# Ledger of designs, part 2: VH-VL binders against PAX-interacting protein 1 (PAXIP1)

Target 1, 90 residues: PAX-interacting protein 1 (PAXIP1), of Bos taurus (Bovine) (a0jna8r94to183)
Amino acid sequence: ESCQIFFGITACLSQVSPEDRSALWAMLTFHGGGCQLNLNRKCTHLVVPEPKGEKYECALRRASIKIVTPDWVLDCISEKTRKDEALYHP

## First folded at step 1 (VH-VL)

Design e7 (framework fv_emicizumab_arm2)
Fold by ESMFold2-Fast, scan of step 1:
Structure e7 (fold): chain C 90 residues (1-90), chain A 120 residues (1-120), chain B 107 residues (1-107)
Amino acid sequence: as target 1 above (90 residues)
Amino acid sequence: QVQLVESGGGLVQPGGSLRLSCAASGFTFSSYAIQWVRQAPGKGLEWVSSISYSGGSTYYRREVKGRFTISRDNSKNTLYLQMNSLRAEDTAVYYCAKDSYGEETYFDYWGQGTLVTVSS
Amino acid sequence: DIQMTQSPSSLSASVGDRVTITCKASQSISSYLAWYQQKPGQAPELLIYDASNLETGVPDRFSGSRYGTDFTLTISSLQPEDIATYYCQQYDNLPYTFGGGTKVEIK
């Protein structure tokens, strides 16, 4: 994965504090990913700390979007590789 | 109980202006893109304009660009469409419609519509 | 702009008949297509999204399918309450475009 750990990823952030949002945004974009606050069809991932909220409910209706906690982003960076999203479902 | 309620329609002369409102309830308004879709009497559906969740991005069909302005006030859960330089061909029922997935998807809820008639 | 060609423009069928409505995209839109039902005097309501997924509360006699750029809405057994105009809509690219509509009446 190298420096472009999140290449090809478009992440939507949900239910995170403004401070956490800024940090996650910087982490994702620095490593080649895209971020947005809208959950739209271009999103590959929803980053949400708890299994609640309307973005979480909407993402459950789509098989193509991976739902992960912020720990997925942190662990991918610390281990310099893309971790299995299934291990990070909220 | 998602609800969208349009208002502000009426009769106006060609060249006149109207401002439409759409009051939203039952969902987190600030998390969804919203659209204006119109339908001329006896005709089909025609997309008019879209606005992103934050209001930072707006989009228009070619025929209304420069004349119509879409905006939103997330603190009031309200969407607006300012219509200037109105033409007879703008006569239609105007619906506001909620994006289902947040942005750039299909429209899961629609308001009842408000009629705009542009006539001399 | 992506053109959505819907056919037929109108049809008349009997209760219990199988009804098929077709929509063709002028270019690939993947499965980014929705079907809406508009009953006389009412606002449109979502029936199907992502070409084949039924919206909550929609009867299972409604189904959608995709073959390339050809999309089909099928009503397996037409009921009186299905009298409406049906519209397809692509959401692959802006501007969003709708088909011309298919008016379904019972004979």
Scores: ipSAE 0.016, ipTM 0.706, lowest interface PAE 6.4, mean pLDDT 89

Design e8 (framework fv_emicizumab_arm2)
Fold by ESMFold2-Fast, scan of step 1:
Structure e8 (fold): chain C 90 residues (1-90), chain A 121 residues (1-121), chain B 107 residues (1-107)
Amino acid sequence: as target 1 above (90 residues)
Amino acid sequence: QVQLVESGGGLVQPGGSLRLSCAASGFTFSDYYIQWVRQAPGKGLEWVSSISSSGSTIYYRREVKGRFTISRDNSKNTLYLQMNSLRAEDTAVYYCARDQYYDILTGLDYWGQGTLVTVSS
Amino acid sequence: DIQMTQSPSSLSASVGDRVTITCKASQSISSWLAWYQQKPGQAPELLIYDASSLESGVPDRFSGSRYGTDFTLTISSLQPEDIATYYCQQYNSYPLTFGGGTKVEIK
């Protein structure tokens, strides 16, 4: 399956366990997205489970970055469509 | 409370050397890009040099490359600028300034008070 | 290098006036631009980042906007404490470059 659900997305992962990070990374890239650990201007999304941490505070101050919980990634894949990010703010 | 405090400025003759320090407190220094920015008396702001959080990525203004060396000691929360072969044109207040979190090319959210470097005979 | 052309170099206005300062980038910088306020004898302070985002603690009379490579800082109602020199700065690419500054004085 190479459905391009996340085409055009560059996600930064924050405050996830190494296990969850690997799973989310695979999910995002398998469906056409890009991932990185550093928050920079290429990022379209920050995936973070809790509303805490310096990456969260930085992304909160930038209108260009959508902040979502890992459930956003899971639900997008489950439903085969990009879900509204506003419903998944931590 | 985030603070950056510069020191090491003074009067020096052309061709001389000075080393500036910037002491950081109130934040995780090792997570941030830090900049040196200078301002000649009565003139505008001019970027001098940047250093990444780890110290591995460094940038210099063309006019200071080869004469100035930026470095940092994350264990001491201190940034340095070694200035050699100083010229009258280097006369300025030197500020250290922090990027808005880390390894991101961003605005500068905290600045030190500056330290004056005067190069004259 | 990306040149930032800032205008005017200085202006004099009355308390309560709307003040506008502009910066033009010599090439596309997206929205990667900050505005700083520098009061006499003090270090600069961040006002606006990412062209239009207001820094925490900055009064809402300050705003920033972008149209292509043209950027504007607006003070909707000038106050006495706003006497300062204002600078734009691009952070799209190295070397980082600042505008020449705009000195704002009360009449």
Scores: ipSAE 0.039, ipTM 0.740, lowest interface PAE 4.8, mean pLDDT 90

Design e9 (framework fv_emicizumab_arm2)
Fold by ESMFold2-Fast, scan of step 1:
Structure e9 (fold): chain C 90 residues (1-90), chain A 123 residues (1-123), chain B 107 residues (1-107)
Amino acid sequence: as target 1 above (90 residues)
Amino acid sequence: QVQLVESGGGLVQPGGSLRLSCAASGFTFSSYAIQWVRQAPGKGLEWVSSISGSGGSTYYRREVKGRFTISRDNSKNTLYLQMNSLRAEDTAVYYCAKDWSGYEYLPYYMDVWGQGTLVTVSS
Amino acid sequence: DIQMTQSPSSLSASVGDRVTITCKASQSISSYLAWYQQKPGQAPELLIYAASSLQSGVPDRFSGSRYGTDFTLTISSLQPEDIATYYCQQSYSTPLTFGGGTKVEIK
């Protein structure tokens, strides 16, 4: 299915294996989102499995960036809707 | 308590090099981006370069890119500006200035400044 | 590059006067603007960040506001210690750019 679940989202990925990075990148882009490796002012979301790392610390101090675990991406696709990011904080 | 102290300024001939240092104390150095800002005699403030807290991101004014290198040693709480191929128009007081928020990325607001070090490029 | 046009370049006012300094961005910078005060022979000092947030320790006679790409620094009642040059600075994108400065003198 090619629903635009992530339309308007630009996600930055952090602390994930190369295999998981490729999978999450494909999931986000297939459903209308954009992805980056660098955290910059274009990013709306940080996808990170653990509450650690340079990107996580930076995103914590920016209210405009929503921080979620990879499970947020999976559950949004499974349920065909954007899940509340607050339930997926690492 | 929170303090930045610049050193390394002096008189140098065109084409010469200088390395400026900025010694930090009283805060978690690695958590804050720091900038170099210069001011030519009788002129306004001009941003030169910035470095993120981790050192992973560096930014330069176009006119100094390739000639100046910003770096930091977080184990020594010290920021550096390596200035090569100096020109008369680089003559200025150079300040280091700490970001207010502790964010890795923009916006940067400069809440603590050193007292500056004078660089004079003259024959 | 984002140009910051600051006006006036200088002003003279009396103690107790309301003083306004304006800064115009050449493009949208959201509220990512700071105001600095520089006294003669000294390093600059942060007064206002994020266009309107007062820095800790700064007297409340200082305030900042935004209307689109126009930014204003206001001193509600000028004091002798406010003799200084004031600068705006955008932090939306690199290169970071400062306004040309406004020299404030007391009559």
Scores: ipSAE 0.012, ipTM 0.621, lowest interface PAE 9.1, mean pLDDT 88

Design k3 (framework fv_relatlimab)
Fold by ESMFold2-Fast, scan of step 1:
Structure k3 (fold): chain C 90 residues (1-90), chain A 120 residues (1-120), chain B 107 residues (1-107)
Amino acid sequence: as target 1 above (90 residues)
Amino acid sequence: QVQLQQWGAGLLKPSETLSLTCAVYGGSFSGYYWNWIRQPPGKGLEWIGEINHRGSTNSNPSLKSRVTLSLDTSKNQFSLKLRSVTAADTAVYYCARESYSYDLYYFDYWGQGTLVTVSS
Amino acid sequence: EIVLTQSPATLSLSPGERATLSCRASQSVSSYLAWYQQKPGQAPRLLIYDASNRATGIPARFSGSGSGTDFTLTISSLEPEDFAVYYCQQYSNWPLTFGQGTNLEIK
């Protein structure tokens, strides 16, 4: 659970500062998730602080890609479980 | 060359669970979504759902409550379970691979199809 | 969901003639449209993707055009093996949807 919270997740980050990008990347991978720079068919999640940008628009067209704010990552780790993504839409 | 081969139950009674498996040969499981699509006799195609190598799924809202998709990466296989079947689920079921590319969701390789008949 | 309407339902032509098949979407799908060919007892075969790009191995006589809501599949000179059912598919919005098909038959 604690080390595998994000098992099965491949996340893409969008509109995140370089500092936050590094931190979120580390948080996701430390807890079993994968990260990548490009939004493509391997992605399960888009982590984006605001509802804007090319990656956000693309992810909206694909229901299998969950769109969440960075707070989703933080809360999942804090509570040691996957939180409902619907509560974290930007 | 990529090939998909499928198998599973052909005859079912109402309320039973449909179970189909598709095996992928000649290509990587990673980087693609693997799909199930069905075709009732004499009608058009209906998308059922997709699964990737990480186990992430998406399914047609009309079927979502009854659909379970699973993956066995060690065997390069993916499976469909459709519960509580009725006569309306009678169809040829196909497995198919979605395009690899960003924002492109068309089907480039298909299995041979499995006829599933639901009757009492 | 986006509804795709194909016309005509049946198109009767002879080998050597030009076939023009239409697919109309209930709302814009940009260029996110594919075409498939299906023969009796067989799985569908991808012909065209992204409205106008031919899939690998598809003969040059097949071409796709259109954007937004109106799309066309053209077969410039029909060969005997081209008589089949053709389906369009959109991937602009979820769920993925297909048209009801056009049956291209020998006159």
Scores: ipSAE 0.012, ipTM 0.590, lowest interface PAE 8.9, mean pLDDT 85

Design k8 (framework fv_relatlimab)
Fold by ESMFold2-Fast, scan of step 1:
Structure k8 (fold): chain C 90 residues (1-90), chain A 121 residues (1-121), chain B 107 residues (1-107)
Amino acid sequence: as target 1 above (90 residues)
Amino acid sequence: QVQLQQWGAGLLKPSETLSLTCAVYGGSFSGYYWNWIRQPPGKGLEWIGEIYHSGSTNSNPSLKSRVTLSLDTSKNQFSLKLRSVTAADTAVYYCARLEYSSSWYDAFDIWGQGTLVTVSS
Amino acid sequence: EIVLTQSPATLSLSPGERATLSCRASQSVSSYLAWYQQKPGQAPRLLIYDASNRATGIPARFSGSGSGTDFTLTISSLEPEDFAVYYCQQRSDWPLTFGQGTNLEIK
């Protein structure tokens, strides 16, 4: 049985290396979340290390999408709880 | 005030490619999803697909193999190509804007005038 | 795909009456549902977004309610210009889908 930390979360990844993208994708999906390449209405979170890029600019205009750095994903897993996204804005 | 104007071929034969263009006037092209929706005469609405100003697309799985969406940011235009048409593709085709910003419409707030496309031998 | 079923298919009423239109989703769409009005020869017009929010310029007699799988559009007192076809639409999942429509016709 997996820990379902990210149940109900659909994340889009932006501005990450291919290695980091694969790792973050696996971390999110193994803990109950979903991932997508495109930023769209299904997304609840944008995971982006720096405040730049088209996806970041788009997500800034949508209150329904929480913008977090990769550290949010790592801390949620290490502490086995959803951390407050407001503390992880890039 | 923003408006959409569309044009393209109205009469096609089976196996041909449908090509439609939509132009955006009076407003920003960026920050929105630009969509195509069709309606066979006397029937309901079917979503075809969407394109974001960055070029990212999503399309209806039932049409995905035949659909190509593109944009020309220098002209504020976006286009639909639907290949290998059949009589089932006869419909009024609409372009429409979907808000993806602070207003959260998350709905098609502005529509083009529609283009009737008929496919017949 | 998420199937939206609208009922009734046809609703015959007179001006001044209350209209209640139903839209049911085959799976939960949360609040990600919109309503449109379409008159013959015209493109659809947005009435309601996010289940219950009126679009700009839409009269107060139009209201939307519901969440999950069951949604309702209510017109509190029909005006002559309200007789049209109404469509619901979900944006919860791809592909985006519309209901088959309810034709609101004058008696």
Scores: ipSAE 0.006, ipTM 0.608, lowest interface PAE 10.8, mean pLDDT 85

Design l1 (framework fv_latikafusp)
Fold by ESMFold2-Fast, scan of step 1:
Structure l1 (fold): chain C 90 residues (1-90), chain A 121 residues (1-121), chain B 108 residues (1-108)
Amino acid sequence: as target 1 above (90 residues)
Amino acid sequence: EVQLVESGGSVVRPGGSLRLSCAASGFTFDDYGMSWVRQVPGKGLEWVSGINWNGGSTRYADAVKGRFTISRDSAKNSLYLQMNSLRAEDTALYYCARDLWYDSSGYPDYWGQGTLVTVSS
Amino acid sequence: SYELTQPPSVSVSPGQTARITCSGDALPKQYAYWYQQKPGQAPVLVISKDSERPSGIPERFSGSSSGTMATLTISGAQVEDEADYYCQSADSSGTYVVFGGGTKLTVL
């Protein structure tokens, strides 16, 4: 029923394979979120599997951006609710 | 479509000042960090300075810290580099560059053609 | 100060594979980027994040990274690939970004 789980979220995807990128993009947008590959001021979340890379370092310096692993997206959909981002830091 | 056009390069004497400008077009200027990168003719690339999307954060290479100031003007889609206390080793072609993301990352994906700064007596 | 080391020159015959290396202590923690620069022209990003090829870059260009070494590979090098190639990365903290010294590729 909660088809808008990611309403208000704009996620940037980093360090995911093309296949995983397409899947995560579809998951986020189907449930009301937005996605982009460029990390800019519109981003609320960075989805990254490992704690490395330039986008990860940039997001660490931005207080407004939540950094999560792909498991955050999967668990939010599975449980039909937004999970606490702090539990999904890479 | 992305275009970066530098201007302001000139011959100046040691201890002098110079202001470089870069006009950006073909993209949403405020979605990107920007950098200045220099190159002595025939030599390698050296990152000089970076600025984030809104100008709230700046970074400088140690060689220019305290002498150069990077700034941007969102209304004009323009990037600037104020260069003070110029030294002979500042002689180089100065490139304006767009960074891969909006923070001051320093990794360019698009470059201008550069503007030549010569510091000589 | 953090430094990236490249060989100053690499030479290959047309159609052969060119390999340009970049060494740096922070490369296990930071991605490498590769730029091509032809005489009188601005640099062009040819490889992003160790191994990603930007739109418009020929498939013969590829990149990899292992330990403290990143490698740019040009499979079936063409005369038009003659250029200077620069790697770029960051120190371990991500605070300072540096370019390698550059490698002149000659296709003879």
Scores: ipSAE 0.006, ipTM 0.633, lowest interface PAE 9.8, mean pLDDT 86

Design l10 (framework fv_latikafusp)
Fold by ESMFold2-Fast, scan of step 1:
Formats: C-alpha cells, structure tokens, sequence
Structure l10 (fold): chain C 90 residues (1-90), chain A 124 residues (1-124), chain B 108 residues (1-108)
C-alpha cells in the first residue's frame, strides 16, 4: 500500500469529460504520477474510455505507450498496486 | 536496410521552380512521417518541411511557407518537395529524412535515417 | 522565434571528456535529440529522447537534460569523434522542428 502507486508514470488523458478529467488528474498526481493533455514521447500511458480519437490512433503505433481505460486508474488505487495494463485495453 | 535516395537537385535561376524526389525502401513507408531538411554547404541544418504518415497534415518553416509544397505517394514509397519562386537563399543540400517513429511524423519530426542529399543551387 | 543555442566549437584532447550544451525554452516539455555529422556525410542520430543511446552508438556517448538545457557528453573522446554535433527539439507546441546551430568538436 503506497501513495506512490503511479510513480514514474506520465499519463495523457483523452476523450474524458471535464469532471472525469479533474478526478483522474487528481487520482494520478496524488499517487505520484504526472498528467498532461498533449500526447508526446514523454508519456508512458494513454487513458482513454473508448478506442477512438487521434490520440488513441497515435498511441496504437507506439509499443512504449500503454493504452488503458479509466478503470485501470481506479483499480490500481483500490488494490493499491499497479494492475497489468493489458487487461484494460478499451 | 533503410535507404532514402534523393534526386532532382539542379542549378536554377532565381524565380525558377524545381521538384525534388526521395525514394524510400527498407521500412513500411506509410507508418512514418517524413521531412525535408536542408544544409547550406559548410553551415548548419535547417528544417524545411514535414508531412505526416498519410499526407493529411503538413508543416513548413516560415522561410519557405507559400513557396514550397511537400507531398507523398504511398504507392511509389516516395516523398516530394515542389519548390517554386526559388531564391538565392534556397541554395543548399536537401536531405530526405525519416521520422524516428510515429511520434516524430507530424508534431515532433525527429530523424533516425537520412539520405545523402541532393544539391540545389540557385544562381544567375 | 524559438531557438536552440549551442556553442560554436568545443576542443578536447584524446581521452578527455567533451560536453556540448543545447539551451532552449521548450526543453522542459520536449525531448532533445543529438546528431553527429562528419564531412561529406549525412547526419547520424547518436542520442534519442534526451538520454537514450541508439543501437551501434559507442557507450562513451551519453545525454542528459535538466530544465532548459540538454547536454551531450563524450567520455574519453577519440579522434574519430571529431565532427559537427547538432541538437534538435521542437517548440513548446510540438509543431515546429528546431535545430541548434551546431558545435564543431575538435579532438587533437
């Protein structure tokens, strides 16, 4: 159980409502992660609820960027550990 | 092996036009953005233009905006630069450059492979 | 206009450490890349994403970035490392490519 669950993670958020964006941003940063809206090479994760959008298409071509739904963030916090990203593809 | 082979460089007079070509091989052409980068002999590198993986987005340096047009042909695995209204300042070796990966195609065009360049000389 | 600033030249003796700096306001948000260019040859990528060394590049090459400054380090420089070195990044929006002015490394 660590407050630094997302240490070393830089997440880009895509296709989320303003309310959900604020909540996800707070969840990620409170637990040691970084967030941004622009997708670039410094991102480790793309958090996107549906398999659509320019950021999603871009991230599909990059093996270094893990694509997850918001449920990944929620489950990591509830279980206090990083969950396997492969289980959370949109 | 990745290869980029430029052609089309020539001596032209100011106000003239020229079309450069770059033939790509050894990689999946449609997965990568491409750029043209020029270098005045003995001087530094200057980015000229970039195009994303499908040709839907293009970017130009201010010095060439409105005069040059970048394009690509996926069927021929080729990149082009149409150069109009040429000026003495456009004299340079023009390199075709492959983006490092998808990220460097449109918004951050960084380059893992370069051709040997084709020389454009604009003089009267 | 956004610029990347490099020293025009750096000189070291064989076996000494060479350090080439690159300064730019967007470097906190954008990666720096480093290219080596020898006379009559196309540029070769020697460092990617601030600090990653591509396959085939000697281990004496390393990179780092902190704030608005990126640094290329060649530990134990060899005569064969004599070349022009260029840093490259993007503006803060990521839409415009920018090269540094280049640094001529002399190893005598």
Amino acid sequence: as target 1 above (90 residues)
Amino acid sequence: EVQLVESGGSVVRPGGSLRLSCAASGFTFDDYGMSWVRQVPGKGLEWVSGINWNGGSTRYADAVKGRFTISRDSAKNSLYLQMNSLRAEDTALYYCAKAYDFWSGYYEPYFDYWGQGTLVTVSS
Amino acid sequence: SYELTQPPSVSVSPGQTARITCSGDALPKQYAYWYQQKPGQAPVLVISKDSERPSGIPERFSGSSSGTMATLTISGAQVEDEADYYCQSADSSGTYVVFGGGTKLTVL
Scores: ipSAE 0.014, ipTM 0.608, lowest interface PAE 8.5, mean pLDDT 85

Design l11 (framework fv_latikafusp)
Fold by ESMFold2-Fast, scan of step 1:
Structure l11 (fold): chain C 90 residues (1-90), chain A 120 residues (1-120), chain B 108 residues (1-108)
Amino acid sequence: as target 1 above (90 residues)
Amino acid sequence: EVQLVESGGSVVRPGGSLRLSCAASGFTFDDYGMSWVRQVPGKGLEWVSGINWNGGSTRYADAVKGRFTISRDSAKNSLYLQMNSLRAEDTALYYCARDTLYGDYAFDYWGQGTLVTVSS
Amino acid sequence: SYELTQPPSVSVSPGQTARITCSGDALPKQYAYWYQQKPGQAPVLVISKDSERPSGIPERFSGSSSGTMATLTISGAQVEDEADYYCQSADSSGTYWVFGGGTKLTVL
């Protein structure tokens, strides 16, 4: 049974290894979210381990996008609840 | 042609509730974030609340957090603002605004606004 | 609380260049946007992403941003440009949309 922890979320992944990308993609989609590699108008979240890179700089200019580290995804699943994104800024 | 038409503004007493609606037409509604921006007559603009393209992320100004709820209905191409525990300082013209397609906090189209008056 | 600071008023003669400034600590990392509002009307976006002019906006309008200051420039101001002008940007976290207090432009 999948919990819909990430229902309504479209995450863009940045600066993660291919292995971590596959794992995060699976975690997000299994729990009701969507994923993209491109940062565009449909993204709600940017998942990025460090505060650097083109996607990070672009996301800082988007009021509607929340910027979080991969730990946000892991903690949301571990605790079965959506954690406050403000605590997970890289 | 892009159109945003607000409705629901009225005179209410302090502590009352009101729901504002915004009907969108002329564009693919689900491709855009939407916001409510208010303006006290004769004063400046104040951002109130925003919602992303699919409704999965909402944000609120501190002045309204806990009292207002923003929502959207893609089947009806409509944006809503549920306003509870209204205060005199909520008196303002409330605009529905569309986020710029490639910017997530700029408003390229605005409605004409709907007036909310909280009077005692 | 994060603020964008604008002068309350600016006056120019017809044909002169009007410059309206907007100051904020997040402007080095966040785009600035500019709106024109005439009495009884909804705001109109006149400059997007610091310097981009939306289609339909007269060529005399331009924008720039450097450091903590964004500037709206109206070259050869006309009487119909008389209006309130608002800058807008995000706070440093990109979480809140913030408007400047507005500048009343008088073309006399």
Scores: ipSAE 0.006, ipTM 0.588, lowest interface PAE 11.3, mean pLDDT 85

Design l2 (framework fv_latikafusp)
Fold by ESMFold2-Fast, scan of step 1:
Structure l2 (fold): chain C 90 residues (1-90), chain A 121 residues (1-121), chain B 108 residues (1-108)
Amino acid sequence: as target 1 above (90 residues)
Amino acid sequence: EVQLVESGGSVVRPGGSLRLSCAASGFTFDDYGMSWVRQVPGKGLEWVSGINWNGGSTRYADAVKGRFTISRDSAKNSLYLQMNSLRAEDTALYYCAREWGSYYDLAFDIWGQGTLVTVSS
Amino acid sequence: SYELTQPPSVSVSPGQTARITCSGDALPKQYAYWYQQKPGQAPVLVISKDSERPSGIPERFSGSSSGTMATLTISGAQVEDEADYYCQSADSSGTYVVFGGGTKLTVL
């Protein structure tokens, strides 16, 4: 159905409005990714608009979790490629 | 369907050793950290030890550090607690519990029924 | 060395509100969790992260936290709510799990 830009990604969404959460969830899953609200060991990415909150503080202590703003999701789709997460830290 | 079943509890003498087992079923065992929590009959809960999802990190309560060893075998969906140099105060029902939460804010959402360890002469 | 302090017992009549407190110096920065334990049974998580009610837990159970005190509230307590209640949190480092001493709730 669509290219698998987010194949292998499990994203935890944090501190986004209900509208933005629904949109990001749809964007991630449509392109092959998984989403959840709980931050746990399955998570590869934390999507958070600002550098605050308990999930953000927890993810900072885990090198295995990439922390990105919602713009990372948008730009990956727009450019049809997975962008470098380091450029999207909140 | 999601279940934890402990075994291995017995009566042992002070200074003895015992190995407890916990069999997990109904969930992906490798996705979760696990803990042992004990309870002296009629008394309160005391956290004993925890192990992360892949066994690379372990934590111990001060009361058992150096005497107990927690381990897991993900191929068998099993958690273990090796207890050495047992003391009378180690007498308790030992629960296996599944860890849930944001790492440092862990809680226990699934518990077994416990296995009784009695240290008596 | 870090302790969570609970009253040893709380008693209410059926239909009254029961409040069980948990005090600890790390609670301003660490979540509190609440467990219900009935005789001969394993504990059941009834409140997660200060105030979240897990699926299947009756609406009469609620939690809150302010400063160094967390509170479990059971509105309109029922006889079936008789149990021991334990709070749980972490020490200041977040490394060690700590349980409170437990509170025996009597509904009579």
Scores: ipSAE 0.006, ipTM 0.587, lowest interface PAE 10.5, mean pLDDT 85

Design l3 (framework fv_latikafusp)
Fold by ESMFold2-Fast, scan of step 1:
Structure l3 (fold): chain C 90 residues (1-90), chain A 122 residues (1-122), chain B 108 residues (1-108)
Amino acid sequence: as target 1 above (90 residues)
Amino acid sequence: EVQLVESGGSVVRPGGSLRLSCAASGFTFDDYGMSWVRQVPGKGLEWVSGINWNGGSTRYADAVKGRFTISRDSAKNSLYLQMNSLRAEDTALYYCAKDYEYGSGLYYFDYWGQGTLVTVSS
Amino acid sequence: SYELTQPPSVSVSPGQTARITCSGDALPKQYAYWYQQKPGQAPVLVISKDSERPSGIPERFSGSSSGTMATLTISGAQVEDEADYYCQSADSSGTYWVFGGGTKLTVL
């Protein structure tokens, strides 16, 4: 099943290749999440592999956005549960 | 070499409509957000509208919300601005601008076109 | 509504340091970007993310930000630096983008 692990999540993707972007987008949406490339007030999460880039710096200044590496997405799916974002900060 | 070429600017009566186009080349078009920025000749810059990489999210300045529609066509590497219910204060040079950061959708610009002039006059 | 405030004009002599300021309430949380525009030309990005100089921009251009104020500095200003300079940033929520009113730099 899809599990709906990411229901209620709107994730922004940053600094991933077009191939990785497509894969992460599919993973997030298949499990009930929303995705965008714009970082805006509707975003709950920023998925970024390295601690750099405009979106990363902007998200650091906003308490409402959780910053995670792509491994967070992968581990949530493999374990069928929402992992603690604090363990996945880049 | 990144190039952005705008077209479609013309003289229009108040209440009229125009569609502006921007042809993009020299970069992977679908990786970047795009914007329209306008400037009355001799005056300052005003951000008008922005669109993310796949067209799924759009933003508008309050002055144009409900009248202008931004769109993009990845097959043609083109950005568009449909302008309806034009007013005298919409008279300006309209620039096409490319987002600075890959995948951004945060509207800060590393490349601009030459601009296309829109004049709204009776 | 959020706005960025710049002085309308700044004048310096050739070889002197020009400083152009940009004030806005969201600048503690948001990056400032700076553009140079010469008559009849499209803007050129001269400083990104408060202080980064893009490739091809002369080393005399630098930027900084502290609190509610960002500053563009041109060390040893040259006549070819005469232009309008605009700052740009986002509002506190990062959903709207605004330009400052612009500063005309004169190098006499």
Scores: ipSAE 0.000, ipTM 0.608, lowest interface PAE 12.4, mean pLDDT 86

